# Miniprotein binders against tRNA-specific 2-thiouridylase MnmA (mnmA): the designs that were tried, part 10

Target 1, 344 residues: tRNA-specific 2-thiouridylase MnmA (mnmA), of Desulfotalea psychrophila (q6aiz6)
Amino acid sequence: MIKNITGIAMSGGVDSTATAILQKQKGPVLGFFMKLNQPDYETQRDRVSQIAQKLDIKLEIIDLTEEFQEYVLKYFSASYFKGLTPNPCIICNKEIKFGLFQQAILRQGVERIATGHYAQIHKTAAGYQLHKGVDPHKDQSYFLSRLSQEQLAHSIFPLGGMHKGAIYDLVEAHGFHDFRGTESQDVCFLEQDNVVDFLEQTAEFSASSGNIVMNDGKILGKHKGLHRYTVGQRRGLGISYPVPLYVINLDVKNNNVIVGENEQLFHKTMAISDIHWISQPEREDLLHASVHIRSTHKGAQASVILKENNRASVIFDEPQRAITPGQFATIYKDTQVLGSGVIL
Below, E stands for the ipSAE of ESMFold2; O stands for the ipSAE of OpenDDE; V2 stands for 0.75 times the mean of E and O plus 0.25 times the DockQ between their complexes.

## First folded at step 3 (miniprotein)

Design Qb (from Q1 with L20F E44L; at its last look DockQ between E and O 0.02; V2 from the best seeds 0.00; counts 0 for: pae O 12.6 > 1.5, pTM O .788 < .8, placed apart)
Fold by OpenDDE base, look of step 3:
Structure Qb (fold): chain B 344 residues (1-344), chain A 101 residues (1-101)
Amino acid sequence: as target 1 above (344 residues)
Amino acid sequence: SPEELRKKIEELLRLLFEIFKELRKYGDPEAAKEVAELIFELLLLIEKLEKTGDPEYLKEAEEILKKILEILKELGNEELAKEIAEAIKELRELLEKLKEK
């Protein structure tokens, strides 16, 4: 291992560029760009190459196209076909970005990788803790809630203590003036693509039309495949009703989209499975914590009742809207990410 | 009328989801996230409004819309900002009409 070299995950965005700048100031760096099935790969590659050249950073390309298809895209498609709403970004971070990509970088002799994620890693006697970024609007800790201790040990988040405004100022001070108004596409490319179009192009795709129904079984219309609908969705139903209706559930067995009023979206309880702990709670059968039910959720106070087989029951202090099967619930203690589970 | 209020709320929700989709597709993912959170809060207020009929929830809804407006202005999305500004104006007009009753 060449001690003291940091690998930089470079994407061509403002955050990865700022990360490269900050880490280069601290010591020797190597740049790495991840090739996936990005539709604009060549454009992204050229941009990253230009940034790396301007920063005098040696850039290597790591191709993980096949691995991304296997670990992320198949998960994504299979989830929708089961009537679940996946979170491909969480899986991508776990399996690809901090998984295979990190491992490939570490094999080059570097000790750690730096990424432009807005989160913080605290090293303690008990291990590595993951915390929220200090910018509440940019915090990405939710998407990192499946990382292992090993993955955290080999990661650096230079931006976790910074606000987004300071990032723009930093890159501009280093002659990068074109990032303002250009959104850092550090988003999984799947978020930019039409999910429906992607699913319909999948070889295993077999969607059938079915009924849109009320809870009482009243048929209100036809749907064009369950994959087009998520819990809490109001648009694209094509139904007329005296009050706003929302997708409240997907009945895969009967191929029905169940719709109801807004009140029917609120639940005080949910179950989670496949819990991964970054920091294991002290063996408390009951944990009071803030639980985030999606990436955009501010968190809600809840009682988490731990069960066998990495399962828990979650009871919110107040009812939560549009709890969606397949999404990840992330459990926080203050700023600390304790862990995450899949909503059932 | 309660029906007019409902219709306006429906139109507003349609607009907000459009904004969210646009931000998610073409806009700042973080802005999209923030707007989604605000939409969620707004939906809670709408539910409370529908259950209680308390016009105070309309005032809170206006404050949420103002936050969305600020986000859109910061992003330079003038067209969507204009649409939200119009929606805020309409909500205020409704609030005034409800106070006169």
Scores: ipSAE 0.000, ipTM 0.208, lowest interface PAE 12.6, mean pLDDT 86
Fold by ESMFold2, look of step 3:
Structure Qb (fold): chain B 344 residues (1-344), chain A 101 residues (1-101)
Amino acid sequence: as target 1 above (344 residues)
Amino acid sequence: SPEELRKKIEELLRLLFEIFKELRKYGDPEAAKEVAELIFELLLLIEKLEKTGDPEYLKEAEEILKKILEILKELGNEELAKEIAEAIKELRELLEKLKEK
């Protein structure tokens, strides 16, 4: 009996609430709330419980706090030691939200799980495709670019074909009148700043101070640990110089933050590794595609030269600003996500 | 001298990207891929040169340009081959100037 029930990922915001409403109209549902290291867990739990009760949805809590903490220590500490700027939302989607959380839900006999993501899943004869959400200002397909075929097969994204305004209208029509005019409560709390704050509060985390230098080695100041700095950053450097300076590179070997002028942030090329394909490209040696180097990037046309061991060399048609090692490059063909790789 | 080196590197890169675009659009796509990989390797060498100041990276860059030259000769593109051969000569002259200092 449970096999025909759709699982709903509920988080207490407007998007997850709209998802629950839409899926309940189509059949029986069971709600699931994921316990991680959310700083506001008790408040969020109570809000999700009240929404589920109002919608007459039974709510289950899946506790993944220990798994999340292990993930944060392993992934982000390793990234810091390599001078990388990690992307927590992509990896957490792959390993936690659509990994352990999805599997725990499926083990209860639920066939599929719906989430409030603004992305589209298209079933074809060749497999599942991931496409951008239709609302270009809310599209989240970038963050889902590591999902496997199996993960997509078990997922439903009811909001992918909708615009955000329609979502507010939907929830208000069902008695939820307090979402408008508030900040979105469905945003990923795993944003970089929250992870850094968590790492600094952990007794096991340790970072060394070092120098802020120019390319020629001239010392301009001190930094508080490489993990606090991102390529392209201008603010928070605490240095004095006649023109604006930006983080150009994180030098692990010498424990230096390298700074320079804005023009030094532009590059036509990058290397990527650990490529994951959602949809294998037809041409396996050379691909011309739109490549996004971070979630807020508009995308840029590039030649992607595929190499052995899931690596590629990427040559953009135009220079791109602040290509950041450790972030993900996501490869698009029109609206379709083909895959993603780690920027080196 | 650092400004002269930077200017020459910028001119070289502009030339190489134009060659790549021409090969990709109107030429042999396999040759375009090979040239793109060599350009990528060259950019890594230039980055090392900028970080270390070691002029021996210019000699390694010359070897990469020679590989691009041979690709262009095999394709029968005499005009682009001549441009690369001149760039190799200019790079060699710059290397000799830097070694004097």
Scores: ipSAE 0.011, ipTM 0.423, lowest interface PAE 9.4, mean pLDDT 83
ESMFold2 (binder alone), look of step 3: mean pLDDT 77; pTM 0.743

## First folded at step 4 (miniprotein)

Design Qt (from Q1 with E11K L13A R14E F17W E18K K21D R24E K33E E34K A36L E41K E47Y)
Amino acid sequence: SPEELRKKIEKLAELLWKILDELEKYGDPEAAEKVLELIFKLLELIYKLEKTGDPEYLKEAEEILKKILEILKELGNEELAKEIAEAIKELRELLEKLKEK
ESMFold2 (binder alone), alone request of step 4: mean pLDDT 74; pTM 0.688

Design Qt2 (from Qt with K8L L23M P29E A61L E62L)
Amino acid sequence: SPEELRKLIEKLAELLWKILDEMEKYGDEEAAEKVLELIFKLLELIYKLEKTGDPEYLKELLEILKKILEILKELGNEELAKEIAEAIKELRELLEKLKEK
ESMFold2 (binder alone), alone request of step 4: mean pLDDT 76; pTM 0.723

Design s1 (from Q1 with A61L)
Amino acid sequence: SPEELRKKIEELLRLLFEILKELRKYGDPEAAKEVAELIFELLELIEKLEKTGDPEYLKELEEILKKILEILKELGNEELAKEIAEAIKELRELLEKLKEK
ESMFold2 (binder alone), alone request of step 4: mean pLDDT 77; pTM 0.744

Design s10 (from Q1 with L49F Y57L)
Amino acid sequence: SPEELRKKIEELLRLLFEILKELRKYGDPEAAKEVAELIFELLELIEKFEKTGDPELLKEAEEILKKILEILKELGNEELAKEIAEAIKELRELLEKLKEK
ESMFold2 (binder alone), alone request of step 4: mean pLDDT 77; pTM 0.743

Design s13 (from Q1 with E62A L95F)
Amino acid sequence: SPEELRKKIEELLRLLFEILKELRKYGDPEAAKEVAELIFELLELIEKLEKTGDPEYLKEAAEILKKILEILKELGNEELAKEIAEAIKELRELFEKLKEK
ESMFold2 (binder alone), alone request of step 4: mean pLDDT 79; pTM 0.763

Design s14 (from Q1 with K8A A61L E62K L94I)
Amino acid sequence: SPEELRKAIEELLRLLFEILKELRKYGDPEAAKEVAELIFELLELIEKLEKTGDPEYLKELKEILKKILEILKELGNEELAKEIAEAIKELREILEKLKEK
ESMFold2 (binder alone), alone request of step 4: mean pLDDT 69; pTM 0.595

Design s15 (from Q1 with K8L E22I Y26L V35I Y57L A61L E62L)
Amino acid sequence: SPEELRKLIEELLRLLFEILKILRKLGDPEAAKEIAELIFELLELIEKLEKTGDPELLKELLEILKKILEILKELGNEELAKEIAEAIKELRELLEKLKEK
ESMFold2 (binder alone), alone request of step 4: mean pLDDT 75; pTM 0.709

Design s17 (from Q1 with K51E T52K D54N)
Amino acid sequence: SPEELRKKIEELLRLLFEILKELRKYGDPEAAKEVAELIFELLELIEKLEEKGNPEYLKEAEEILKKILEILKELGNEELAKEIAEAIKELRELLEKLKEK
ESMFold2 (binder alone), alone request of step 4: mean pLDDT 75; pTM 0.706

Design s18
Amino acid sequence: SEELRKKIEELLRLLFEILKELRKYGDPEAAKEVAELIFELLELIEKLEKTGDPEYLKEAEEILKKILEILKELGNEELAKEIAEAIKELRELLEKLK
ESMFold2 (binder alone), alone request of step 4: mean pLDDT 79; pTM 0.767

Design s19 (from Q1 with L15A A61L A87L)
Amino acid sequence: SPEELRKKIEELLRALFEILKELRKYGDPEAAKEVAELIFELLELIEKLEKTGDPEYLKELEEILKKILEILKELGNEELAKEIAELIKELRELLEKLKEK
ESMFold2 (binder alone), alone request of step 4: mean pLDDT 76; pTM 0.721

Design s2 (from Q1 with E62L; at its last look DockQ between E and O 0.25; V2 from the best seeds 0.00; counts 0 for: pae O 5.0 > 1.5)
Fold by ESMFold2, look of step 5:
Structure s2 (fold): chain B 344 residues (1-344), chain A 101 residues (1-101)
Amino acid sequence: as target 1 above (344 residues)
Amino acid sequence: SPEELRKKIEELLRLLFEILKELRKYGDPEAAKEVAELIFELLELIEKLEKTGDPEYLKEALEILKKILEILKELGNEELAKEIAEAIKELRELLEKLKEK
């Protein structure tokens, strides 16, 4: 093992750069950059290399393009064709960034790996806890809700106790003046407007046309594949109608996009499956907790009915808009992430 | 009749959420979980009833309410049990009106 050397996940953004600066002040560091299917790989690589050189950090590139395709892109593609809206960032964190990438770094004898995530790790007698970052506008704990105890044990989140403004000041004080005004954070190239085009280029891609219908069966138009639509979507429907319509359901059985008015997007209940617990609740009966149904969700109080086989039924205190199958519901106790499951 | 149905559904929903709040205080966690599961199923039926107007969903909802009533009686919550019993009575009367048509 390389004693007192910290591995740094460097991505070329302001947060990873601040992380590298902060950790280098504490001791020797080694930098690591992931090669994935980034469309702008050469530009990102050159930027990371320049940052590492300026900070006098040795940088290693770890090529995970095939693994990213196998674990993340195929999951992403398959989910869309089943009428589900996947969350690639959660899966990438679990399987790639804190999975294969972390493992490759540890095999070089580095004991711990620092990343620029806005989240906190607390070690307790019962194990590691994941907590929200202190900056509520930058908190990323939602995206880390699938991490294992071992993955948390090898991780450091130096930015978790900081606010974003201080991060810009820090990097500027160290000669990095290009970040302010051009915010970019761990860009997932599949979250851009071109994701549908990318999915259609996938070797396993197949789609069939179908109808856009109201709940009563009235046909309003045709769609070019369920993968082009997400619950809550208003634009891109290609139909004419006197009032605004939203995607309220993707009917895989009949290959229909079901649309309706905004009021039809609100629901008090949802079911989740494949629950992963970072921190196991003491009783696996009935919880009252804050549940986030996507990363931008403000969180909602809910009764969480724990069931067998890592499932739960969720009853929200107030109706929630656009509960989306395939996304993750993350369960919080105050600032602590208890776990997450897949919305059914 | 459509206005009467909507009013009774609104009253039932308020009651179900009051029951959910009280479940946090129950000393029997297994029974509280069972009631919460029944409330979840009932809320799904109510949504279908409101969406379709099909009185069969009201019939199914009444069977779930009877189960909730029996558990609340066993838990000793007489106030909520009384309120559920009245809701059952009112919804049965509404169901009979719908069947006459």
Scores: ipSAE 0.550, ipTM 0.837, lowest interface PAE 1.8, mean pLDDT 86
Fold by OpenDDE base, look of step 5:
Structure s2 (fold): chain B 344 residues (1-344), chain A 101 residues (1-101)
Amino acid sequence: as target 1 above (344 residues)
Amino acid sequence: SPEELRKKIEELLRLLFEILKELRKYGDPEAAKEVAELIFELLELIEKLEKTGDPEYLKEALEILKKILEILKELGNEELAKEIAEAIKELRELLEKLKEK
């Protein structure tokens, strides 16, 4: 192991650039760029190369195109075809960014990888804790909720204690003035705007038209494949009704989109499975915690009843809107990420 | 009404958490575990009921509540057993009203 070298995950965004600057001030660094067959790969590569050159950082490119397809894209497509709404960013972080990419970097004798994620790692006697970033508008801890202790041990989040404004000031002080108004590409490698197009181009695409129905079985129209719809969706239904209707559920068995009024989107209970604990709660079969049901959710207080086989029932203090099967529920104690499960 | 059912479910859930809390504090750990498992199954059924509106899930939920009631009776917790029995009665009445629609 080359002691004291930090690997920098460089994407060409403001957050990774700031991370590179901050880590270079602390010691020797090596830059790494991940190739994932992104449409603008060459443009991104050139941008990263320019940033690395300006910072006097040696850059290495790691190609994980095939691995990304296998672990992330297949999961993504298969989930939609099952009537689930996936979170590919959580999977990508677990399997690719802090998985295979981190491992490839560590094999080069680097001790840890630094990324531009807005989250914090606290080392304790009991292990590594993951906490929210201090900027509530930029917190990315939700997307890191599937990381192992080993992955956390080899990770650094220099931005976790900073606000986004301070990041812009930092990079501008180092001669990078073109980042304002740009979104960081570090969060998701999937273009969310083209989900439908991506799915329809997948070789396994076999979605068929079916009925849009009310809970009572009344047919209101036709859908163009279940993969085009998610719980809470209002737009693109193509139906006329006296009141606003929303997708309440996807009935894969009958190939139906079930619609209803906004009130029908609110539930107090959900089940979660495949729970991964970053920090195991002390064996309280009942945990009161803040539960986030999607990346944009602010969290809601809930009772979490733990069951065997990494399952739990979640009972919210207040009804939550559009609980979506396939999404991840992330369980927090204050700022600490305890773990996450898949919503059923 | 669907609203009445929701209210009753919420009251039931509060009761179930109280039961679980008491069993953990004063009860047999095995009984607490068994009740916790039953509560989990019940919650899954309630979720399905809320999603589908199918009264069959309420019927199944009632069967689970009966199991919880039996455990409470065996443990000698008459107060909680009475509360669960009342909840079962109320939910049965609601189930009959749902079948008539």
Scores: ipSAE 0.022, ipTM 0.444, lowest interface PAE 5.0, mean pLDDT 87
ESMFold2 (binder alone), alone request of step 4: mean pLDDT 80; pTM 0.780
ESMFold2 (binder alone), look of step 5: mean pLDDT 79; pTM 0.771

Design s20 (from Q1 with E62L L69A A85I R92K; at its last look DockQ between E and O 0.79; V2 from the best seeds 0.00; counts 0 for: pae O 3.1 > 1.5)
Fold by OpenDDE base, look of step 5:
Structure s20 (fold): chain B 344 residues (1-344), chain A 101 residues (1-101)
Amino acid sequence: as target 1 above (344 residues)
Amino acid sequence: SPEELRKKIEELLRLLFEILKELRKYGDPEAAKEVAELIFELLELIEKLEKTGDPEYLKEALEILKKIAEILKELGNEELAKEIIEAIKELKELLEKLKEK
């Protein structure tokens, strides 16, 4: 083991650049860039190389193109075809970024990897805790809710205690002035704008047109494949109705898009499965926690009833809008990420 | 009226959440868990009732409420059990009125 070297996950974004700067101030670093078959890979690579050069950081490229296809893209497409809405970023973090990529870096004798994620790791006697970043608008702890203790042990989040404004100031102080107004690419490697196009180009694509229906079975129109719709969607339905209608559910069995009014999107209950605990709750079969049902959700107070086989029933104190099967529910105690499960 | 039923269900749900909160603080954890599970099942039935209008879901909901009341009696919370039993009676009366229409 080359003692005291920190690996830096460099993406060419402001957050990874700031991370590189901060870690270089603390000790020796090695830069790593992940190749995932990005459409603009060469442009990204060149950008990362320029940043690394300016920072006097040695850069290594790790190709995980095939692994990304296998673990993330197949999951992504298969989920939509099952009428589920996936979260590829959570899977990518678990399997690729803090999985295979971290492992590849560690095999080179690096002790830990630093990333530009806005989250915090607290080392305790009971293990590693994951906490929210201090910037509530940039907190990325939701996307890290599937990490293992081992993954956390080998991770550093230098930005978790900082606000985004301070990050811009930091990189500008080091001569990087072109980051303002740019979105960080560090969180998601999938272009969300092309989801439909991506799905329709997959070899497994077999979606067919079907009916858009009300709960009473009244047909209002036709859909162009279930993969084009998600719970809570209003746009692109192509139906005329006296009141706004939303996708309430996807009926895969009958190939129907079920639509209804906004009030029908609100539910007090959900079930989750495949729960992964970062921090196991003490033997409370009943937890009161803040539950986030998507990355943009502010969290809602809920009773979480733990069941066998890593399942739970969730009862929200207040009805929640557009609970979406396939999304991840992340369970928090204050700032601490306890764990996450897949919404059923 | 369907509106009256909805209002009564909402009042009942508020009561149940208060009960659950009290059981979490002062009750046996196993009892709290059992009641929470029953409340979850109840909520699912109410949701099905609202979606389908099938009065059978209300009948099932009433049976769950009875179970909750029994648990509360066993825990010595006779007052809360009485409140649930009263709510059950009111819901049954509303159910009968809905069938006559």
Scores: ipSAE 0.047, ipTM 0.565, lowest interface PAE 3.1, mean pLDDT 88
Fold by ESMFold2, look of step 5:
Structure s20 (fold): chain B 344 residues (1-344), chain A 101 residues (1-101)
Amino acid sequence: as target 1 above (344 residues)
Amino acid sequence: SPEELRKKIEELLRLLFEILKELRKYGDPEAAKEVAELIFELLELIEKLEKTGDPEYLKEALEILKKIAEILKELGNEELAKEIIEAIKELKELLEKLKEK
C-alpha cells in the first residue's frame, strides 16, 4: 500500500513541536531540520534531535549553510547599498524555508510539508488562499506574503486555527513541560542584529562611515554604515539633541543618515514595486484594501492603484508612520492575504 | 494665511476622499482609477508645497483639481464638480495673496 508521508519542519521551538505532535497523530511523518548559519546551531541541533527522538520521529538534517550565506549576502548587501531596509523573514520564507528546504524535502518523496506557522491555507476552486492565523497576537501571514501557489500547495499550517495557549497545553500533555516562557527559535535567529553581524563578518561585505544630519545638512554625529539604521529608529543614534530624533531617510548619494522629529515620519502616499499576488484581485486597476507596511503595523485602509511593471501607487486613508523603503507592503482583503510589494 | 491655506487644503482632501469612495462604489471603474491617480499626484504636490513653500506646486495642484472636476462633470456628478470648482476659486485667491507677498 502507498502512504502519503508528511514532512515536518522541526526547529526546536514549541510551535514546531506541536506541529510534529499533531501531524504524527494523522499519519506517517518524517522530521527535517534546516542547518543555516545559526549562531547556536549545535545547541539547536541537539534540542531538535532530542524532541524527534522523544516523539519517535526520524530526523534528517538538510544543510543549506552555503545557499543561505550566498542568498543573504547578495540580497542584504544589495539592499543596504541602495539605502533599502531588507526584510529577512519574508525573503527567507520565500527562498529558503519554502524554497530550497521544501524542494529538498519533496525530492525525498514527501508530498506535503507542515510548519508551525500561525496562518491558514484555504483551498478553493480558483487556487490556494493564504489567511491570517486566528490568534491575532501570533498571526504570521505577513511573513508568508511572497509564497507561490506551488509553495502553498505543498504546505500545511496545523497551528493556524489555534491560539498560543492551546499550543502550550498540547505539548505539555505530550511530556514537554519546559516551553512556557520561550520564544520561537526562528524569530530569534533572523533578527536584524544577527543578520547585520553575519554580514559584517563576511569578506564580501563592506560599508563606509558617514554623517548623521538634519534635513538642512547640519551634522549631529557620525554613523558606522547605513545598514545599521532603519527609518523610524530612535535608539542607537549616538547623538544629543533637545527633543527626540528619528531616522527619517537613508541618503545613499551623500552617505548620510537623515534624522528629524517624529512628525516628519508620517506620509499618506507610497509607491511599491515587484508586486507578487497570491490571489489575483478581480479588478486589475484599483483596490481599496488593508495594507500593512511591516509585521507589527496595525494595518491601514488604502487605495491601491495598480500600474504597469508590477508597480502600484498607494494612498492611505490616514497618514502612516515610518514607511520604510525595502520593507514589504502586504495587501489584505479581510483575513485574506492578496499579495505584497516592495516599498520604494 | 499659511494656516488658512492648510485648513482649506485639508477640507479639500476630505472631499476628494469621499468622492473617490463614491466612485469606487457607484461609478465608472476607469474614472475611479483616474481620479485616484490624480489624488495621488495631488498629495505629492501638497507635500512638496509644505516642504519647500514654493507656490508653483500650488499652481500644479490647481491643474490636477481642474482635471478631477472635468471627470466628475463628464460622469454627471455636477454637484461634486461644483464643490471642486469652488475650492479651486478659493485656492486661487489664496495663491494670489501669497504671490503678492
Scores: ipSAE 0.547, ipTM 0.842, lowest interface PAE 2.0, mean pLDDT 86
ESMFold2 (binder alone), alone request of step 4: mean pLDDT 79; pTM 0.770
ESMFold2 (binder alone), look of step 5: mean pLDDT 79; pTM 0.771

Design s21 (from Q1, 14 letters changed)
Amino acid sequence: SPEELRKKIEELLRLLFEILKELRKYGDPEAAKEVAELIFELLELIEKLEKTGDPELLKKALELIKKVLEILKELGDEELAKKIEEAIKEVEELIKKLEEK
ESMFold2 (binder alone), alone request of step 4: mean pLDDT 75; pTM 0.688

Design s22 (from Q1, 20 letters changed)
Amino acid sequence: SPEELRKLIEELLRLLFEILKKLRKYGDPEAAKEVAELIFELLELIEKLEKTGDPEYLKKLLEIIEEILEIAKKLGNPELAKEVEEALKKIEELLKELEEK
ESMFold2 (binder alone), alone request of step 4: mean pLDDT 71; pTM 0.617

